# Ledger of designs, part 4: VH-VL binders against Protein mesh

Target 1, 209 residues: Protein mesh, of Bombyx mori (Silk moth) (h9jiq1r811to1019)
Amino acid sequence: GVAGIFGDPHIVTFDDLQYTFNGKGEYVLVRVDHSQLKLDVQGRFEQVPRNIHGAVNATHLTSVVAASNNSQTIEVRLRPQHAQWRYRLDVFANGKRVYFDRTALRVQYFPGVTVYQPMYVLNQSEIVVMFSSGAGLEVVENRGFMTARVYLPWTFMNQTRGLFGNWSLDVNDDFTRPDGTLASVDLNNFQSAHRDFAQHWQLTDREQR

## First folded at step 18 (VH-VL)

Design t1 (from r7 with heavy chain N105S)
Fold by ESMFold2, fold request of step 21:
Structure t1 (fold): chain C 209 residues (1-209), chain A 122 residues (1-122), chain B 106 residues (1-106)
Amino acid sequence: as target 1 above (209 residues)
Amino acid sequence: QLQLQESGPGLVKPSETLSLTCTVSGGSISSGDYYWSWIRQPPGKGLEWIGEIYYSGYTYYNPSLKSRVTISVDTSKNQFSLKLSSVTAADTAVYYCARDSTYDSYYYFDYWGQGTLVTVSS
Amino acid sequence: EIVLTQSPATLSLSPGERATLSCRASQSVDSYLNWYQQKPGQAPRLLIYGASNRATGIPARFSGSGSGTDFTLTISSLEPEDFAVYYCQQWENWPTFGGGTKVEIK
């Protein structure tokens, strides 16, 4: 299965439910917490800068951090546009910045996780993270915007929680809150997804990776 | 032992194009392990990075010079080159080629050519 | 552009004295700060990379410290060959160099 955050406001769950998200801060995108299988993927969203027409009431993804089982934690951050001379994204392994900008560095191995830049990319505009658990994360920068996809094998089915849903093969329960209750979300209301569902997946500083 | 050697005209007229070539010996540009940079130093002044190139042809330039700079590579000759168009007296400098190297996610210029003075004068 | 400001512009000392050179960045460069030495008529030579790591062949009297915006190069006991100009350079963004500190004989 595949879930992702695309464009400025758009989420697609593991059950193919689509909705708009406009929250600020750090949120659980997908979490799995079972005795044999762990995954934690978190996203940070910031306000889109003001344009010539005034304030913009929208957010965009600026960072994704992930770990699975006992892997090192991998963070991929959007680099500010004025600093994107050679690198579009920054990558951190357990907080240490790493680079993928030459042949010997294209694929790097860390405990429990492999991170690489696709062969024809030299500017770190696309980063792929592959966990030994089978979970995968793809982060892409395009024109100053970050998008992300999470790829999970069948061993994760019906075990996920968070903004990307529970992968139950039933879209009707994808808006499940951390306490297990089901949110009623109006997909045509720009505020409903956050108010009724997503804010409950927002992280405190203690809970962030 | 790796050596970098600049070559090209030492005198260039205003408004013309400055052209320099760096020849690399004792190592291979096409190995893909390094980037190759041009850095200049006006007489009695500090250093300014001009830009750099990867063996595949990818280039990155100092934003203040980008509109006038072209860096190219010829892997068959183990050389890379600088062209700076529309030069003025402000472009008079010692021009260095240098190797962009990395260790443990740190980056630096570890090998430099001897430098060549280019004077822009009528 | 990340601007590196070096101080003092000139440091007049005698052989055997301790030299302390400062480099300040206009924004954080984490630990991506290098130091180079340049003697008259010569290309720069890498001394320190990553704020504090000595390059190959650099004597132990050279040491670097700092992170973020404030960095220091220290020469514990000046030798005659150490009278030169020293430049800091950052790699957080596209490379920029400081204006240099000239270490000269008092």
Scores: ipSAE 0.564, ipTM 0.826, lowest interface PAE 2.2, mean pLDDT 89
Fold by ESMFold2, fold request of step 21:
Structure t1 (fold): chain C 209 residues (1-209), chain A 122 residues (1-122), chain B 106 residues (1-106)
Amino acid sequence: as target 1 above (209 residues)
Amino acid sequence: QLQLQESGPGLVKPSETLSLTCTVSGGSISSGDYYWSWIRQPPGKGLEWIGEIYYSGYTYYNPSLKSRVTISVDTSKNQFSLKLSSVTAADTAVYYCARDSTYDSYYYFDYWGQGTLVTVSS
Amino acid sequence: EIVLTQSPATLSLSPGERATLSCRASQSVDSYLNWYQQKPGQAPRLLIYGASNRATGIPARFSGSGSGTDFTLTISSLEPEDFAVYYCQQWENWPTFGGGTKVEIK
């Protein structure tokens, strides 16, 4: 299964439920906390920079951080536009910046996780993270926007929580809050997805990875 | 021992194109472990990075010079070259080629050519 | 563009004295700050990379420190061969160099 964040924050859950939210800050995208299987993927959303019309009332994904089981923590961060001269994305392994811009560095191995830049990419605009648990993360920069996809094998089915839903094969329970209650989200209501569901998955300072 | 050597005309007329070549000896441009840079220094002034090239031909340029700069590589000759178009007196400088190297995610210029003075004058 | 401001522009000292050279970045460069030495008629020579790591063959009297925006190169006891111009250079964005500090004999 696959779930992701695209465009203006447009989310597709593991059950193919699609929704938009416009929250700012750090959120749980997907979390699995099973005795033999752990995954934690978090996203940071920031205000879109002002344009010709002044302040923009929208957010975009600027960072994804992930760890699975006892792996090192991998963060992929969008570089600000003025700093995208050579690298579009930054990659951190346990907080240490790493680069993929040379032949010997294109694929790098860390405890519990492999990170690579696809062979056709020259500017770190695509980064693939492959955890030994079978979880995968693909982060792509395109024209200043970050897209992220999380790929999970069947061993994660029915065990996920967060903005990407619970992978139950039923879209009707994907809006489950951290306390287990089901949010009633009006997909046609301005801000309902954030107010009734997503804000409950927002992280405090202590909860961030 | 790795050595870099700049070559090319020492005098260029205004509005013409400055053209320099760096020859690398004692090492290989095609190894894929390094980027290859041009850096200049006007007489009595500081250093300015012009740009750099990877052996595949992929380049990065200083934004202030980008419209006038072309860097190219010839791996069969183990050389890389600089062309700077539409030169003026402000382009008079010592031009260095240098190797862009990395260790432990730190980047730096560890080997430099001797430098060649290029004067832009009628 | 990340602007590096070096101070002082000129440092007049005698052999045996301690030299302290400053480099300030216009925005954070984390630890991605290098130091080079340049003698007249020569290319720059790498001294320090990553703020504090001595390059191969550089004497122990050279040390670097700092992170973020404020960096220091220290020469603990000046030798005659240390009278030169020193440049800082950052790698957080496209490479830029400071204006240099000339260390000259008093």
Scores: ipSAE 0.553, ipTM 0.813, lowest interface PAE 1.9, mean pLDDT 89
Fold by OpenDDE, fold request of step 21:
Structure t1 (fold): chain C 209 residues (1-209), chain A 122 residues (1-122), chain B 106 residues (1-106)
Amino acid sequence: as target 1 above (209 residues)
Amino acid sequence: QLQLQESGPGLVKPSETLSLTCTVSGGSISSGDYYWSWIRQPPGKGLEWIGEIYYSGYTYYNPSLKSRVTISVDTSKNQFSLKLSSVTAADTAVYYCARDSTYDSYYYFDYWGQGTLVTVSS
Amino acid sequence: EIVLTQSPATLSLSPGERATLSCRASQSVDSYLNWYQQKPGQAPRLLIYGASNRATGIPARFSGSGSGTDFTLTISSLEPEDFAVYYCQQWENWPTFGGGTKVEIK
C-alpha cells in the first residue's frame, strides 16, 4: 500500500482517500504499534513563508521522521530557502547529518535501515529510506515543497493508524482516531477534517521524536 | 601527492572571455569523491567562490556569476576548466583551482593550485 | 548569500602573544565553518574545519570554537611563521569567505 502527502498539503490515504490537511506542528502520519511490527512516521508542518503577495494562510511539510522496530531514526528535513545550495534536503541518521552526493556515500547503511539518493539526482532533492521491516519512505523536494510517500508491504494491512488512515481497503475506517473511534468528516471542509480527525493525531511535546 | 596547476592567458581584453584550465596530478578527477572548484581573489581583497564541478559534469555556480560562468571537466586529461565571459576590470584577480573534500560530514578546500593572475585590460 | 564578517581587520601582535580572531555569519551556518591561513604570494591553507577540528599537520596552538553565527580562531602563542591573513569560510550555503584578518608583527 502507498500513502502520501502532497502540495499545500493534500493527503492520500493507503485506501486512496483524499482530503486536505492544514495543521501546524507535528503529527502522526503512520503508526503501527504491535509486538512484532512497529512503524512510526511523523511529519512536521510549518507556516508557508510570505510570498510576493503577502501572508499565506497555509502550512507545508518541512520534516519527516521515521523509525521501524529497532531501527535507527531517520529524519529528512527541508533546508531553509537561504541554504538551498547543493542540498535541498537534509538527512539525519540518529541526529547526525549525513550527505549522499559522493559516489561512495550515495547509499548508506544504518542499523535496521538503508538510506540512499537515487542515481539520477545529485542535489539531495530525493531521498529513499528502506527499513528492514519492509516499510519504505520516499521524500522529494520540488519547487520548495516537500512531498512524502510511505510504501508498505501487505504485512502492514489493517495495522496502520494516523493521518494516512487504516490500510484496510475500506475508506470508511480511514478517519480512525487514536482512541479507536471513527470521526465523521466532511471531505469538502478542511476545517472538519482537522477539527474532527487530524488534530487528534497531533503530537504533544512529550511525544515528539 | 595531489597537485593542482592553473594555466591560461594572464591578460584578457574587456568584453572577451577568460579561459583557464586546472590540471590535476597525483590523483584522479574521476574518483567521484570530490568536487572541483574555481575561486578568485582580486588584488588586495578577499576570496570569492566562482563555481564547482563534479566528475560527471554536474555544476554549481555562484549566483552572482552564473550568467557568465561555464565550468567543464575533461576526465581523459584529468583537467577541469573555467570560462568567464564578458569580462571587465572587476574580473582582474588571482584565480585558484581547488579540491573540496569531506570528512565527518564537513566540507573543506584541502588542495589548492598556486593561483594564476589574470588581468583584464585593453 | 551568507555574509561572513571578520574582526578585527588587522591585529598587531608580538611573537609569543595570544591572537583571537572573530568571524560572524549573517545567518546560522551551524558548525560548517572553516579557517584558512594565507601568506603573501601563496594559496590559502586549511587550518580548521567544522568550526573546531584541526586539519592534518596543523600545530596545536591553533584552535577553533563557536557555532551558529559566532566563531573564533585562537592562536595560543604566535610563532613568527603565523603572521599572515586568516579567512573564515562557510558551507551552509554556496561557499563564501570572510574579508580576512591580517595578523602582523607589532
Scores: ipSAE 0.781, ipTM 0.893, lowest interface PAE 0.9, mean pLDDT 95
Fold by ESMFold2, look of step 18:
Order: sequence, then structure tokens, then C-alpha cells
Structure t1 (fold): chain C 209 residues (1-209), chain A 122 residues (1-122), chain B 106 residues (1-106)
Amino acid sequence: as target 1 above (209 residues)
Amino acid sequence: QLQLQESGPGLVKPSETLSLTCTVSGGSISSGDYYWSWIRQPPGKGLEWIGEIYYSGYTYYNPSLKSRVTISVDTSKNQFSLKLSSVTAADTAVYYCARDSTYDSYYYFDYWGQGTLVTVSS
Amino acid sequence: EIVLTQSPATLSLSPGERATLSCRASQSVDSYLNWYQQKPGQAPRLLIYGASNRATGIPARFSGSGSGTDFTLTISSLEPEDFAVYYCQQWENWPTFGGGTKVEIK
């Protein structure tokens, strides 16, 4: 299965439910907490920069942090546009910045996870993270905006929670809050998705990776 | 032992193109292990990075110079070169070639040529 | 766009004295800050990379410190061969160099 974040921000769950929310801060995208299978993927959303017409009432993804089982934690962070001379994205392995810009560095192995830059990419605008659990993360920068996709094998089915839904094969329960209650969300109202569902998956400072 | 050596004319007229070549010996440009840079220093002043090239031909340039700079590589001759167009007196400098190297996610210039003075004057 | 400001411009000292050279960045460069030594008529020589790591073959009297925006190169006891110009250089964005500090004999 695949779930993802696109645009400002448009979410597609593992059950193919599509929605938009306009929250700022750090959120659980997908979490699995099973005795033999762990996954934690978190996203950071920031206010879209002002344009010449004033404030923009939208947010965008600027960072994704992920770990699975006992893997090293990987963060992919959007670089500011004025600082994207040779790299569009920064990659951190357990908080230490790493680079993929030459032959010996294009594929790097960390405990429980492999991270690489695709061969057709030379500027770190695309980063792929592959966990030994089978979970995968793809992060792409395009024109200053970040897109992320999470790929999960069937072993994660019915075990996911967060903004990407529970992968139950039923879209009707994808808006499940952390306490297990089901939100009633108006899909045409950005405030409803945030107010009634997404904010409950927002992290405090102590919960962030 | 790795050595870098700049070569080219020491005098260039205003509005013309400055052209330099760096010859690498005791090592290979064709490996994917390094980037190869041009850096200049006006007399009595500090250093300015001009740009660099990967062996595949991919380049990065200082934004303030990018419209006038072309860096190229000839792996068969183990050389890379600099062309700077439309020069003025402000382009008078010692020009260095240097190797862009990495260790433990830190980057630096570890080998430099001896430098060649290029004067822009009529 | 990242400007490195070195101070002082000139440091007049005697052999055996301690030299302390400052480099300040216009924005954070994390620890991606290098130091080079340049003697008259010669190319720069790498001394310190990553703020605090001595390059191969560099004597222990050279040390670097700092992170973010404020960095220091220290020469604990000046030798005659240490009278030269010192440059800092950042790698957080495209490389830029400081204006240099000349260490000269008093």
C-alpha cells in the first residue's frame, strides 16, 4: 500500500481517501505499535511564505522523520530556496547530516535502514528510505515544495494509525482519532479536516522525534 | 603524489575571454570521488570560489559569476578548464584549481595548484 | 550569500605567543567551517575542517572551535613558520571565504 502528501497539503490515505487540511506543526502521518512491528512517520508543516498579495492561508510539508522497528531515525528536510545551490533536501541520520552527492555516497546503509539518491538525480531533490521492516519512504522536492509517499507491504495492513488512515480497506473509518473515536469530517471544508480529525494527531514538543 | 597545475595566458584584454586549464597528475579526475574547483584571489585580497565540476560534466557555479563562467572537463587528458567571458580589470587575480574532498560529511579543498596570475589590461 | 567576517585584520605577535583568530558568519553554518593558512607566493593550505578537526599533518598547536555563527582558530604557541594569512571558509551554502587575518611578527 501507498499513502502520500502532495501540494498544500493534499493527503491520500492507504485506503485511497483524499482530503486536505491546513494545520501547522508536527503530526503523526503513520504509526504502527505492534509487539513485533513498529513504524513511526511524522511530518512537519509550516506556513506557506507570503506572496505579493499578502498572507497565504495554507501550509506545506517541510520535514519528514521516520523510523521502523529498531532502525536508525531518518529525517528528510526541505532546504530554504536561497540555500539550494547543490542540494534541494537535507538528510539526517539520527540527527547527523549526511550527503549523497558522489559515487561512494549515493547509497548508504544505517542500522535497519538503507537511504539512497536515485541514479537519475544529482541535486538531492529525491531521497528514498528503505527500512528492513519493508516500510519505504520517498521524499521529492519540486519547485520548493516537498512531496512524501509511504509504501507499506501487506504485513502492515489493519495496523496503521494517523493522518494516512488505518488501512482497513474501508474509507469510512480512516478518520479515526488516537483515542479510537471516529471523526465526522466534511471533505469540502479544510477546517473540518483539521478541527475534527488532524489536530488530534498533532505532536507536542516532547512527542517529536 | 597528487599535483594540480594551472596553465594559460597571463594577460587578457578587457571584454575578452579568460581561459585556463588545470592538469591533474598523480591521481584521476575520472573517479566519482571528488569535485574539481576553480578559486581566485585578487592581488592583496581574499579568496572567491568560482565553481566546480564533477567528472561526468555536471557543474555548479558561484551565482554572482554564473552568467560568465563555463567549466569543462576532459577526463582522457586528466584536465579541467575555466572560461570566464567579458572580463574587466576586476577579474585580475591569481587563479587556483583545487580538489573538493570529503570526510565524515565534512567538505574542504585539500589539494591546490600553485596558482597563476591573470592580468586584465590593454 | 553567507558572509564571513574575520577579526582582527592584522595580529602582531612574537614567536611563542598565543594567537586567537575570529570568524563570524552572517547566518548559521552549523559546523561546516574550515580554516586555511596562506604564506606569501603560495596556495592556501587546509588546517582545520568541520570547525575543530585538524587536517592530516597539521601540528597539534593549531586548534579550532565554535559552531553556528562564531568560530575561533587558536595557535597555542607561535612558531616562525606560522606567520601567515589565515582564512575561514564555510560549506553550508556555496563556498565563501572570510577576508583573512594576517598574523605578523611584532
Scores: ipSAE 0.630, ipTM 0.836, lowest interface PAE 1.7, mean pLDDT 90

Design t4 (from r7 with heavy chain Y58I)
Fold by ESMFold2, look of step 19:
Structure t4 (fold): chain C 209 residues (1-209), chain A 122 residues (1-122), chain B 106 residues (1-106)
Amino acid sequence: as target 1 above (209 residues)
Amino acid sequence: QLQLQESGPGLVKPSETLSLTCTVSGGSISSGDYYWSWIRQPPGKGLEWIGEIYYSGITYYNPSLKSRVTISVDTSKNQFSLKLSSVTAADTAVYYCARDSTYDNYYYFDYWGQGTLVTVSS
Amino acid sequence: EIVLTQSPATLSLSPGERATLSCRASQSVDSYLNWYQQKPGQAPRLLIYGASNRATGIPARFSGSGSGTDFTLTISSLEPEDFAVYYCQQWENWPTFGGGTKVEIK
C-alpha cells in the first residue's frame, strides 16, 4: 500500500481517500505500534510565504521524519529556495547531516535503513528511504515544494493510524482519531478536516522524539 | 602529485569575454569524487567563489555572477574552463582554480592552482 | 547569501604571542566552516576544516572552535611563518569567504 502528501497539502490515504487540510505544526502521518512491528512517520507543515498579493492561506510540507523498529531515524528536510544551491533537500541520519552529491555517496547504509538518491539525480531533489521492516519513504522536491509517499508491505495492513488512515480497505473509517473515535469530516469544507480530524494527530514537543 | 594550472590571456578589454582554462595533472577530472571550482581575488581584497562543475557537466554558479558565467569541462583533455562575459574593471582579479574535496561529510578546497592575474583595461 | 565578518582586520603581534581571530556568520552555518592561510603571492592553504579539524600537515599550534555563527581561529604561539592573511569560508550554502584578518609583525 501507498499513501502520500502532495501540493498545498493534499493527502491520499492507504485506502485512497483524498482530502486537504491546512494545519501548521507537526503531525503523525502514519504510526504502527505493535509488539513485533513499529513504524513512526511524522510530517512538519509550515505557512507558505506571503506573495505580492499578501498572506496566503495554505500550508506546505517542509520535513518528514521516519523510523521503523530499531532503525536509525531519518529526516528529510526541504531547503529554502534561496539556500538550495546543489542540495534541494537535506537528509539527516540520527541527527547527523549526510550527503548524496557524489557517485560514491549515492547509496548509504545505516542500522536498519538504507537511503539513496536515484540514478542520474545529483541535486538531492529525490531521496528514497528503505527500512529493514519493509516500509519505504520517497521524498521529492519540485520547484520549492515537497511531496512524500509512504510504501508499506501487506504486513502493515489494518495496523496503521494517523493522517494516512488505518488501511482497512474502507475509506469510511480513515478519519479515526488517536482515541479510536471516528471523526465526521465534510470533504467540501477544508476547515473540517483540520478541526475534526487532523489536529488530533498534532504532536507536542515531547512527542516529536 | 596533483597539480592545477590556470592559463589564458592576462589582459582583456572591457565588454569582452574573459576566458581561462584549468589543466589538471597528476589526477583525473573524470572522478565522481570531486567538484572543480573557479575562485577569484581582486588585488588587495578577499576571495569570491565564482562557480563549480562536476565531471558530468553539471554546474552551479554564484548568484551575483550567474548571468555572465559559463563553466565547462573537457574530460578528454583533463581540463575545465571559465568564461565571464561583459567584463569591467571590477572583474580585474587573480583567478584560481581549485578542487572541492570531502572527508567524513566535511567539504573544503584542498588543492589550488597558482593563480593568474587577469586585468580588464583598455 | 551568507556573509562572514572577520575581526580584527589587522592583528599586530610579535613571535611567541597568542593570536585569536574571529569569524562571525550572518546566519547559522552549524560547523560547516573552514580556515585558510594565504601568504603574499601564494594561493590559500587549508588550515582547519569543519570548524575544529586540522588539515593534514598543519601544526598543533593552530586550533579552531565554534559553531553556529561565532568561530575562532587560535594560534597558540606565533612563529615567523605564521604572519599572513587568514580567511574563513562556509559551505552551509554556496561558498562565501570572510574579508580576512592580516596577522603582521608588531
Scores: ipSAE 0.577, ipTM 0.820, lowest interface PAE 2.2, mean pLDDT 89
Fold by OpenDDE, look of step 19:
Structure t4 (fold): chain C 209 residues (1-209), chain A 122 residues (1-122), chain B 106 residues (1-106)
Amino acid sequence: as target 1 above (209 residues)
Amino acid sequence: QLQLQESGPGLVKPSETLSLTCTVSGGSISSGDYYWSWIRQPPGKGLEWIGEIYYSGITYYNPSLKSRVTISVDTSKNQFSLKLSSVTAADTAVYYCARDSTYDNYYYFDYWGQGTLVTVSS
Amino acid sequence: EIVLTQSPATLSLSPGERATLSCRASQSVDSYLNWYQQKPGQAPRLLIYGASNRATGIPARFSGSGSGTDFTLTISSLEPEDFAVYYCQQWENWPTFGGGTKVEIK
């Protein structure tokens, strides 16, 4: 299954449900907490920077943090526009910055996870994270915006929670809150998605990785 | 061992183009593990990074010099070159070529040329 | 641009004394800071990379410390050949260098 966050921002769940999200802060994108299988992917959303027309009333993804089972924690962060040089994205493995723009560094192995830059990219605008659990994370920077996709093998089905929903082939259970209750969301009202569902997956300072 | 050597005119007139070449010996410039940089140092002053090139031809430049700088690579000659257009007296400096290396995800300049003085004067 | 400020500009010491050089960054550079030594008429030579790692062939009397915005290069006991200009350099953004600290003989 595949789920993703795009644009400013739009979410596509593992069951292909689409909805708009506009909250600020850090949120659980996908969480699996099983005795034999664990996955935690979190996203940070910030205010879209001002443009030539002034302030923009929207948020965008600026960071993704992921870990699976006993793997190292991988963070991918959008670099500020003025700081983009060789790199569009910053990558951290257990808090240490790592680079992928040289042949010897294109693919790097960490405990429980492999991180690499695709061979057709050199400016670190695309990063792929492959966990030993089979879970995958793809982060792409395009025109100043960060996109994230999570790829899961079938072993994760019916176990996922978070903004990317429960992967069950049933869109009706995608808006499941942390407490197991089902939110009633008006798909035509982005405030409803945030108020009734997404804010419940917002992380506090204690819960952030 | 690896050696870098700068070459080119030591005197350039204002408004003209400064041209330098760095010849690499004892190693291949076609290695994907290194970037190749130009760095300059005005007399009695500090160091300024000008720009760099990867063996594939991809370049990155200091934003303050980007409009005037062109760096190129010739893998067949094991050389890379610098062109700086519209020079003024402020461009008078010792120009170094250097190798940008990496170890344990840290970057540094490990090999430098001897440097060549370029004076901009009428 | 990340600005690196080195202090003091000049450090006058005698052989055998301890030298402490400071480098401050205008913003955090994590541990991606290097130190170079430059003698008159020569190119810079790498001393320390990644804030605290000695480059190959560098004597043990040289050590680096710090992270974020504040870094220190220490020479535990100055040798006659250590009197030179020292530069810090960061890789958080495109490479920039500090203004240098001249270690001169008292």
Scores: ipSAE 0.728, ipTM 0.879, lowest interface PAE 1.0, mean pLDDT 95

